# Designs tried in a protein design chat: VH-VL binders against q9h9l3. Part 7

Target 1, 176 residues: q9h9l3
Amino acid sequence: PRKMVAIDCEMVGTGPKGHVSSLARCSIVNYNGDVLYDEYILPPCHIVDYRTRWSGIRKQHMVNATPFKIARGQILKILTGKIVVGHAIHNDFKALQYFHPKSLTRDTSHIPPLNRKADCPENATMSLKHLTKKLLNRDIQVGKSGHSSVEDAQATMELYKLVEVEWEEHLARNPP
Key: E = the ipSAE of ESMFold2; O = the ipSAE of OpenDDE; V2 = 0.75 times the mean of E and O plus 0.25 times the DockQ between their complexes.

## First folded at step 1 (VH-VL)

Design A4c (framework fv_amlenetug; at its last look DockQ between E and O 0.86; V2 from the best seeds 0.00; counts 0 for: pae O 9.5 > 2)
Fold by ESMFold2, look of step 5:
Structure A4c (fold): chain C 176 residues (1-176), chain A 120 residues (1-120), chain B 108 residues (1-108)
Amino acid sequence: as target 1 above (176 residues)
Amino acid sequence: EVQLLESGGGLVQTGGSLRLSCAASGFTFSNYAMTWVRQAPGKGLEWVSAISYSGDYTDYADSVKGRFTISRDNSQNTLYLQMNSLRAEDTAVYYCAKVRYYGSGSFDYWGQGTLVTVSS
Amino acid sequence: EIVLTQSPGTLSLSPGERATLSCRASQSVSDNYLAWYQQKPGQAPRLLIYGASTRATGIPDRFSGSGSGTDFTLTISRLEPEDFAVYYCQQYYSSPETFGQGTKVEIK
């Protein structure tokens, strides 16, 4: 549990027509779901689209937000040397401008045993919301006020724990 | 070593203006969001206004919107509050405060405060 | 606007006693966005707790915070003479940021 954390990020639109995703919030939880990090982050470039309906990010959140460069340093210090669990985690790493070792990365959007437990096609990419409802009997991302990265990180860790023994054994026999 | 020093308070008539300054030292001022908080005599704390580290984002309490303007000069390590159209209810000690990185929105260092008295 | 209501208004206790201060929010506040401050007469507030339960640098172990949602608590496990002051809770979850009205902890 000390060696494993879950991460979730919320992004806003930057760049031409707001199509680039830039980090605006990051939450990290430990194995037991305790919050290790949860901060709003001010991207280094102009925000074109807050994407509030999905991200939950509003202009007011940027007033006290931690500068991206500082937040990135804080986040990477927490992630270094740990198994990092996420959902579609490549997007989170891209927003952090960071590459985490594949051997230490777990992506709940790409775990066939997890899909099987949810009665979903093994190789389908399933949403975090769907897996959480099916396997934990919990509703997340409720309403139109945007996602909670804390809630999502906690759900991601709980989902991974359902298949942890099986999947860790699989990876030991099939190193990435 | 972190030091915040407010100045510019004093006695002013209703409808008047004052500009408060907060001189910062002992930390990299341009890396931190800053806030003004006030306290009327014998009363509690009231959040007034906040400004992002670059100055690009500001926010205000409803009671001061349109009358107060927060600003900063990162080259001089100084935070400002321009107060216009002052009212008796603006009478308070005004504190500048430094926003924490982790726990953003909480205030780890405060100035000594400067008294603003608005009279008829 | 989230209104924070602190209770009791005044808490009269002796040194060595345990103090329990309550802060109730008018709507849910994420526990990561609640802070507690101490203020002595004629002085600026001092940050004690942020994130509902995390002690700020240099704050003694006798101060602890807990709670979530609408109900938050500051506990001083064993009052020292220097702890007699006014205590404020603050939410920084949504704009405008707000403070409670304060709880005065005084010598019985």
Scores: ipSAE 0.476, ipTM 0.820, lowest interface PAE 2.8, mean pLDDT 91
Fold by OpenDDE, look of step 5:
Structure A4c (fold): chain C 176 residues (1-176), chain A 120 residues (1-120), chain B 108 residues (1-108)
Amino acid sequence: as target 1 above (176 residues)
Amino acid sequence: EVQLLESGGGLVQTGGSLRLSCAASGFTFSNYAMTWVRQAPGKGLEWVSAISYSGDYTDYADSVKGRFTISRDNSQNTLYLQMNSLRAEDTAVYYCAKVRYYGSGSFDYWGQGTLVTVSS
Amino acid sequence: EIVLTQSPGTLSLSPGERATLSCRASQSVSDNYLAWYQQKPGQAPRLLIYGASTRATGIPDRFSGSGSGTDFTLTISRLEPEDFAVYYCQQYYSSPETFGQGTKVEIK
């Protein structure tokens, strides 16, 4: 199997006024979209804003959530040595307090061929929702109940697969 | 080996109070959420309450909300359930259960349970 | 709350037979946050399956979980004598966490 996974994280607000983004859910899927990891994660600090409308996170999810330090270890174990695909993935890595090697990172928010395929400006940052709708004819992040990180991770992987060959070739010629 | 040992059950009158304890061993207690689940005689399982690893977050079934309080002492590896204003329908075996890492909310280890009988 | 309805109430089978237990949710259980437990008389429940389809540690291969959305199934491929017990499904996606009413697997 390909050593490629897609990741998506949901964050809640901690710290004063809830401005600090803290990891509250992480989902990881393999190349086929199978879920390898999907856990609610308890931040080390008090949650001030669950950001439920966007994150889908509720207080009830935090009761049984995995402590951040433990979850981080589990997640890193999965990511290590793999190509990690994500959308605006720098946010996920920031929340994880971990940065994957750039050479092994694929950010679908910064893949010009993907944007081109979606009839978007190549250098624009398009949302996952928009790209998914344009290229996969699928609606994600629908409703007001918050995002599904599993769904988002799966969509991200599927989007990447559309341009995988071309992009990998490009990267081979132009290593980051 | 993981072990959970409930205590504090017994006979109590309606309106009375009781405090259950659950002594945990065999794992890093402070890293895991804990739950109470009860089972009335001859009946099914009913989720009662849960508490996060740090104790910062708690949740309750509507049937016990306002009457029961879940807490924990991580320094003592002990989970508690303070039960006030007890009712006949609270009669049950009360289990403490450990929440596993994966599939948050599933309980991978259970105690033997302690019987609480509320008499009217 | 999410109501879980298990069926059948009682399943009478012989050792070696296949057991299929159903758990239906009143609403979709997102991300398949569903678990299955086994409980024998006088004992505490034992976790069999979590995440709808993942076997807990030490659980024999004859136990398997499947399903999504509102319909979930626990399958025991070949019943062993020790498998005759009550089985409960549980959702832990939303509060309050809820259990099914249980299915009793008894010897025919």
Scores: ipSAE 0.011, ipTM 0.573, lowest interface PAE 9.5, mean pLDDT 91
Fold by ESMFold2-Fast, scan of step 1:
Structure A4c (fold): chain C 176 residues (1-176), chain A 120 residues (1-120), chain B 108 residues (1-108)
Amino acid sequence: as target 1 above (176 residues)
Amino acid sequence: EVQLLESGGGLVQTGGSLRLSCAASGFTFSNYAMTWVRQAPGKGLEWVSAISYSGDYTDYADSVKGRFTISRDNSQNTLYLQMNSLRAEDTAVYYCAKVRYYGSGSFDYWGQGTLVTVSS
Amino acid sequence: EIVLTQSPGTLSLSPGERATLSCRASQSVSDNYLAWYQQKPGQAPRLLIYGASTRATGIPDRFSGSGSGTDFTLTISRLEPEDFAVYYCQQYYSSPETFGQGTKVEIK
């Protein structure tokens, strides 16, 4: 049987005017929410904008950070062959410069039954914060100091578990 | 086998300078952040300074900021701590330590330490 | 700066007994970025636990870490003679990284 994990990444701005999103933190949790991976990651390019209000990343986090090339290898070993759950997960895969099979990918920002349970339009892209509040009655991403990718990955797994049986049946009958 | 070997410690007068070195072997030095932690005789541990794997990012305890400079030479697998304007309270055993992956910020390997004694 | 306060300062026990060491933070240590170290006289510290509860490589299972937020505990389930040492907690959540003042576990 295939194993399932949830991932959430934080990005900083690199390149001209900080417009490129580069991986600067990654958290991966297992089905029960236990942390499998959580590292600050130093991008190969100079950081122009820490985007601290959202990322929670500051210059001091880069001092002990794992090199991107090493972190990428570690992360891919964890993700390969597993069902990977995320929220707007294409952004995480892009930052990792990684392709994960669609058949093993679950994006909680694009699961119609999940939106339906939250009384949201089925085809709308809802934020992780909104879905977590509506369905789990929990406030995440609180304050102005930035997000915790561990907290976000845990919330994402719990959200998926609410629709797991229904959605896995749907995917079995309608393979991507 | 991972080894870290500190050197450069000794007796120095207040206001003086010393440069500590840490020779690393048994791992890919250029891939890991490194740190200096000190311990005054009979006292606890105090983090002093850290440097990123590339050498581009550094951080310092407030007690040493402006006086100490951490640096590294990845081609020689060596970590340095330049200590200027030394004070009596800088007297301590100085440890070189390797930052681990998975729990970055905790230190998985330590050197034997080198004693720095500052007297007036 | 996060201040870590360890208690008790000295813990006097006999081999075979359980040791429970406390580490309290002045501010929340989020994401469980807390480590424990053991130091024997004349030796460098040795990493025991990181991430509040994960044992480092080669550390016996009698050592366990627990806690979150501001209150953390290191437990040694059954003291061996080689376990009598000084133990330090360390947070790596907020710069500067800080250590507790240490708890000495000594023979009763």
Scores: ipSAE 0.497, ipTM 0.845, lowest interface PAE 2.6, mean pLDDT 92
OpenDDE, second read of step 2: ipSAE 0.000; ipTM 0.557
ESMFold2 (binder alone), look of step 5: mean pLDDT 92; pTM 0.942

Design A4d (framework fv_amlenetug)
Fold by OpenDDE, second read of step 2:
Structure A4d (fold): chain C 176 residues (1-176), chain A 119 residues (1-119), chain B 108 residues (1-108)
Amino acid sequence: as target 1 above (176 residues)
Amino acid sequence: EVQLLESGGGLVQTGGSLRLSCAASGFTFSNYAMTWVRQAPGKGLEWVSAISYSGDYTDYADSVKGRFTISRDNSQNTLYLQMNSLRAEDTAVYYCAKDRWYSGYFDYWGQGTLVTVSS
Amino acid sequence: EIVLTQSPGTLSLSPGERATLSCRASQSVSDNYLAWYQQKPGQAPRLLIYGASTRATGIPDRFSGSGSGTDFTLTISRLEPEDFAVYYCQQYYSSPETFGQGTKVEIK
């Protein structure tokens, strides 16, 4: 079986009016929740909005941040050949300017058995926070410090593990 | 300020055992992979072993595999290296190093502890 | 494993001079996963450069890294008295991580 990792990214606003989402932090954990990667990342463009309330990113975090081009290479090295788990993961890949093969991607925001387990509509898009609370009885993304990408990646992995067997069987029968 | 302080080095007979420790401070120890690197007297650097942030994943150089065991206690901010079946070629200064990411480069190093294996 | 060969073995220079250190890999080091370290006598190594060309925090501008593929270079534009030390390159593209044998920069 292929190795599995979970990823979560934090983005800041760049470009005109800060409407462009640029990668500012990326965390990757393995199946056991071990942190394989956790770096602040310096966008190639000037940061207009740190979005600190949500991202947890502050100006001080960018002082020694890894340049995007370098970070991207490091991250892709880790992801290559692995099953990548994430929540609304298309946003992470977009920020990375990289798209992992669909057959090796697992998006916990689009797993009907996971929603069913949480007593949610199967075709609804539920937040990571909600699913984590319902299924893991754990509070994430609390306080005013913004999100923790490590915490979110770990939660995402734990959620997936709850439905891994069922979902992998489903995917085997219904390849994308 | 990041600090890494190795201890446990000393003189040991061939075939003997020794346990090294590395006390970490100045950063969230439990969030980072840690690595042991050694340097024989008058020689270069050699990667020895690495451990993930939680301790669930470990790796070893072929030269020490089966003899050395890396571990950590995140509650004590301490990294360990259990060395068994020591050989003369294991004689070196042993450094603990902080990984920026697993299997990467090392942004902080301890001052090292000397291990001398005598026949 | 990837073998890194540094040259020259010893570089004798005076303060104020330019130092050029070479690190050659036995095979291509993709993505420029190459780091440089400085080690003074009786001290632990200190990270200078990562990603082949990015200076670590607190490293003076006189240090610069360049190169790709199999050939990498560390340059010290103007040697300061405190720069006389041993310098190591290290690749982290593939396991195991490996170091060059080192270049000693000594005072002429």
Scores: ipSAE 0.022, ipTM 0.624, lowest interface PAE 5.8, mean pLDDT 92
Fold by ESMFold2-Fast, scan of step 1:
Structure A4d (fold): chain C 176 residues (1-176), chain A 119 residues (1-119), chain B 108 residues (1-108)
Amino acid sequence: as target 1 above (176 residues)
Amino acid sequence: EVQLLESGGGLVQTGGSLRLSCAASGFTFSNYAMTWVRQAPGKGLEWVSAISYSGDYTDYADSVKGRFTISRDNSQNTLYLQMNSLRAEDTAVYYCAKDRWYSGYFDYWGQGTLVTVSS
Amino acid sequence: EIVLTQSPGTLSLSPGERATLSCRASQSVSDNYLAWYQQKPGQAPRLLIYGASTRATGIPDRFSGSGSGTDFTLTISRLEPEDFAVYYCQQYYSSPETFGQGTKVEIK
């Protein structure tokens, strides 16, 4: 098996007027979709806006949440040296305050063959929900409680696996 | 080739407002995070604001929070910075720059646009 | 925020000489979270190095970055006339992203 994982993070608003995006949940799955990490994360700053409609985070999730500094160390230990798959993954890396080598990064929101397979314009940025429905015939991000980062990470890995051979060959010929 | 072209700079009174634009070409704008970095005359670089590829996430330097708003129009390949309640210390050349992974380092920069705030 | 201090403030050298520029952080930064930029008078900054040691596309191999923790170095092995410029380090480990005050490399 590949030394490959998929990640999805949820962020809450901290700082003045809740304008700073801070990590509040992270899910990481392996190549087969098994959960390697899934924790609610307590930001070091006061949470001003839970952004619950999108994040699914509520005050009760913070009661036993892992402090950011500790969670970050655990997450980086899992990601280091692996190919990391995500959807619009730059948001996740920013929230983690982390640099991951671009040669080991795969962003399913920017893989032209994946859009082509979904009958979408190759240069468009398609949502994870749309690509998952089109290519896997699966509905994700359903319901009123916000998104499930585990479900999103699993869907992201499954989508990447559909184009893995083709895209890895492309990257070998055209290094990022 | 990647090109970023800033516009909208000029002379403005203290307390006034100004909107900067950055026109992007040569890459798929909607796939990349963007940032504004400024440089006061004869001084160093200061990061001002960042926006994710979708516009869902924005960040600001403490010195501009509550006064500046970053936004983008992916259909027109344009980044904006709305600047309100301008102060003399906001006088600077404002650069638009590209941030691939929202990682906070910037691989391509525009030529900059000068904003001068006076009494 | 992390404060970056660059030294020396000005480095006066001749073409062909080696330039060594220092960047020190007020708190620990992983060697993967530091970038270096070059800025010539009247021009925008240009990315030279990211991830402390990875050269950006099109950057000549005479430029190299090294360091870890709180101490980082940019080395120009053999100065060319076009290398006389101001150099900035930048950390992107901790928000807000911060820059050093710059080192000016000037002709002696």
Scores: ipSAE 0.000, ipTM 0.468, lowest interface PAE 16.2, mean pLDDT 86

Design A4e (framework fv_amlenetug)
Fold by ESMFold2-Fast, scan of step 1:
Structure A4e (fold): chain C 176 residues (1-176), chain A 120 residues (1-120), chain B 108 residues (1-108)
Amino acid sequence: as target 1 above (176 residues)
Amino acid sequence: EVQLLESGGGLVQTGGSLRLSCAASGFTFSNYAMTWVRQAPGKGLEWVSAISYSGDYTDYADSVKGRFTISRDNSQNTLYLQMNSLRAEDTAVYYCAKSGYKYYYGMDVWGQGTLVTVSS
Amino acid sequence: EIVLTQSPGTLSLSPGERATLSCRASQSVSDNYLAWYQQKPGQAPRLLIYGASTRATGIPDRFSGSGSGTDFTLTISRLEPEDFAVYYCQQYYSSPETFGQGTKVEIK
């Protein structure tokens, strides 16, 4: 049996005009939604755009944030060898500068049965907020203070649990 | 449901000004960065300008810097491109495009485009 | 700025054939910040692939993307009549965002 976690990361803008997305917060929860990791992370380069309405990150969060190299090591230790669930998870892996095996990756933005349960086209890329409202009757990412990566990771795990049995069977028959 | 609609294009003399608008519907406009992309007749795509979800950061291609201003009104779900000191080489179809979630998704929604013709 | 060079400039094929389109970058683009767009005459571009290899919503499975670093490929496994169009690659990793010059896939 393989262990399963869900992840959600927040990024800030670095580089010219804040174009580059750099990791600034990471939250990881276990199968039951308990928090395993939740830290603000200090990018190695100057932050140009905090993207606060989106990320929830402000200058004060960076004062005591964990340096990227240290945070990355901690996060990878948690993810390695586990099934990792996320929504648009390639963003998170890119920000972590990490390759996670596709056979152990579950992206709730690309699971046809999940969209089907939400009465959405199977090939559509639906937002986490929409799927969570439709399938769990829960409002996430409310207000204008930025997203909670803990809340997003928890919602993502609960969404995956709705299709886990049928999707794991599908993957066993059709290995990635 | 999710759509972008450009307007404001037309014929203008060299040295003149035009303001383009892009009306957004079917998504939470204030959560996404927006981009203007243009295409000259018979040519390829050229990135023109981008604006962050909040409007706090803007970026411009060198060819339009100092002449064009991108802005947005999140209360009206509208993106703008103010074009001043227009040149013949600005003649193009101008597209409004939405960046995907956390920027990774590329430009997932495009408007139909609005033609700007600059002549002397 | 990152310059994207597409090849071939024109690809002449028949329906049912496989199309392979190349996009080369002047400097490394991360595997996850390259997109492919389809454009038909008089129409706006349509996103096909993002993140180098992920199909966009509503895109048929005959379209696939691959590659990393400086070399990227778009493959159409079996051309249908509606696939004859111009295809652009685009990097959105580094400002300014840049597009390739396009590859025209035309009927032989």
Scores: ipSAE 0.007, ipTM 0.492, lowest interface PAE 12.4, mean pLDDT 86
Fold by OpenDDE, second read of step 2:
Structure A4e (fold): chain C 176 residues (1-176), chain A 120 residues (1-120), chain B 108 residues (1-108)
Amino acid sequence: as target 1 above (176 residues)
Amino acid sequence: EVQLLESGGGLVQTGGSLRLSCAASGFTFSNYAMTWVRQAPGKGLEWVSAISYSGDYTDYADSVKGRFTISRDNSQNTLYLQMNSLRAEDTAVYYCAKSGYKYYYGMDVWGQGTLVTVSS
Amino acid sequence: EIVLTQSPGTLSLSPGERATLSCRASQSVSDNYLAWYQQKPGQAPRLLIYGASTRATGIPDRFSGSGSGTDFTLTISRLEPEDFAVYYCQQYYSSPETFGQGTKVEIK
């Protein structure tokens, strides 16, 4: 099996004005798209804005949510030693207050061959939704129920798989 | 074959220090989290400390926090446990253990253990 | 911390009999983070089960794990002479990781 996982996180707003992005859900899938982790997470601070339209998070999801400290430990254990694939993954790591080694990180929002394949400018930052539609002919993040981090993680993995060989070779020649 | 070999155990006085080592072979050491577990004579197993593959994440039991430090040298395939301010209750066989597939699979390989005896 | 309580403390059985060992957690533990170990005198522990119900490599099929939430069980369908040992459950769901106090399976 591949030592590779894809991660996607959903964040809610905390702080006095709800401008702080706090982790509220994390989903991790393996190379085949199987769910390894999918938990609602309770931020350490009071939630001011659930951002439900985008996050899909509701108050009811926080009733039995995993405390952030515990969830963070669980997630870091899962990520340890793996190549981690994500889209704009710096946001996920920031929410986790953790940064994975660059050499073991794959950000699908910054892979020029992927953009080229989607007939997009190589150095542009394209949305996961757009790339998924163009390259996988699949609609994600539809409706008003908010995003599904599992769906997004799976899409991210599938996108990366399209350029995996080429990109891994590139990285081998040009290590970060 | 995957192997772990502990060393550095011995007799030490209360308040003293000791450094344990665990030499790993037969697997890509830098890909796996490692754990120290101890067992007092005639007692059960006690989780002591764990460290991530890169060493950037460490965890400790409350009983050793502030006194013990777990570390690793991936270039040498070696795990360490620096034990300071040792107490009588720290007397135990200390095992190093390899995580299975990360932390999902438990600790699938154990060393033979090294005995630490703390005397007054 | 999550306290794991194993029962019984000692289980006296004969070869060929069925052994059932219990591990109860003080709070809910995801079954992905529950393991069972076997330890024989003078030896290091050996992983038997991880993820509550998955046998480790090389473990005979007479060993099985089950359970979820706060109640977990290790079953040895037919005891072999080499199975008489101490068994420990462990959770790595929450820090600190914790072990049960162990169950000794001894020959009657």
Scores: ipSAE 0.007, ipTM 0.576, lowest interface PAE 9.6, mean pLDDT 91

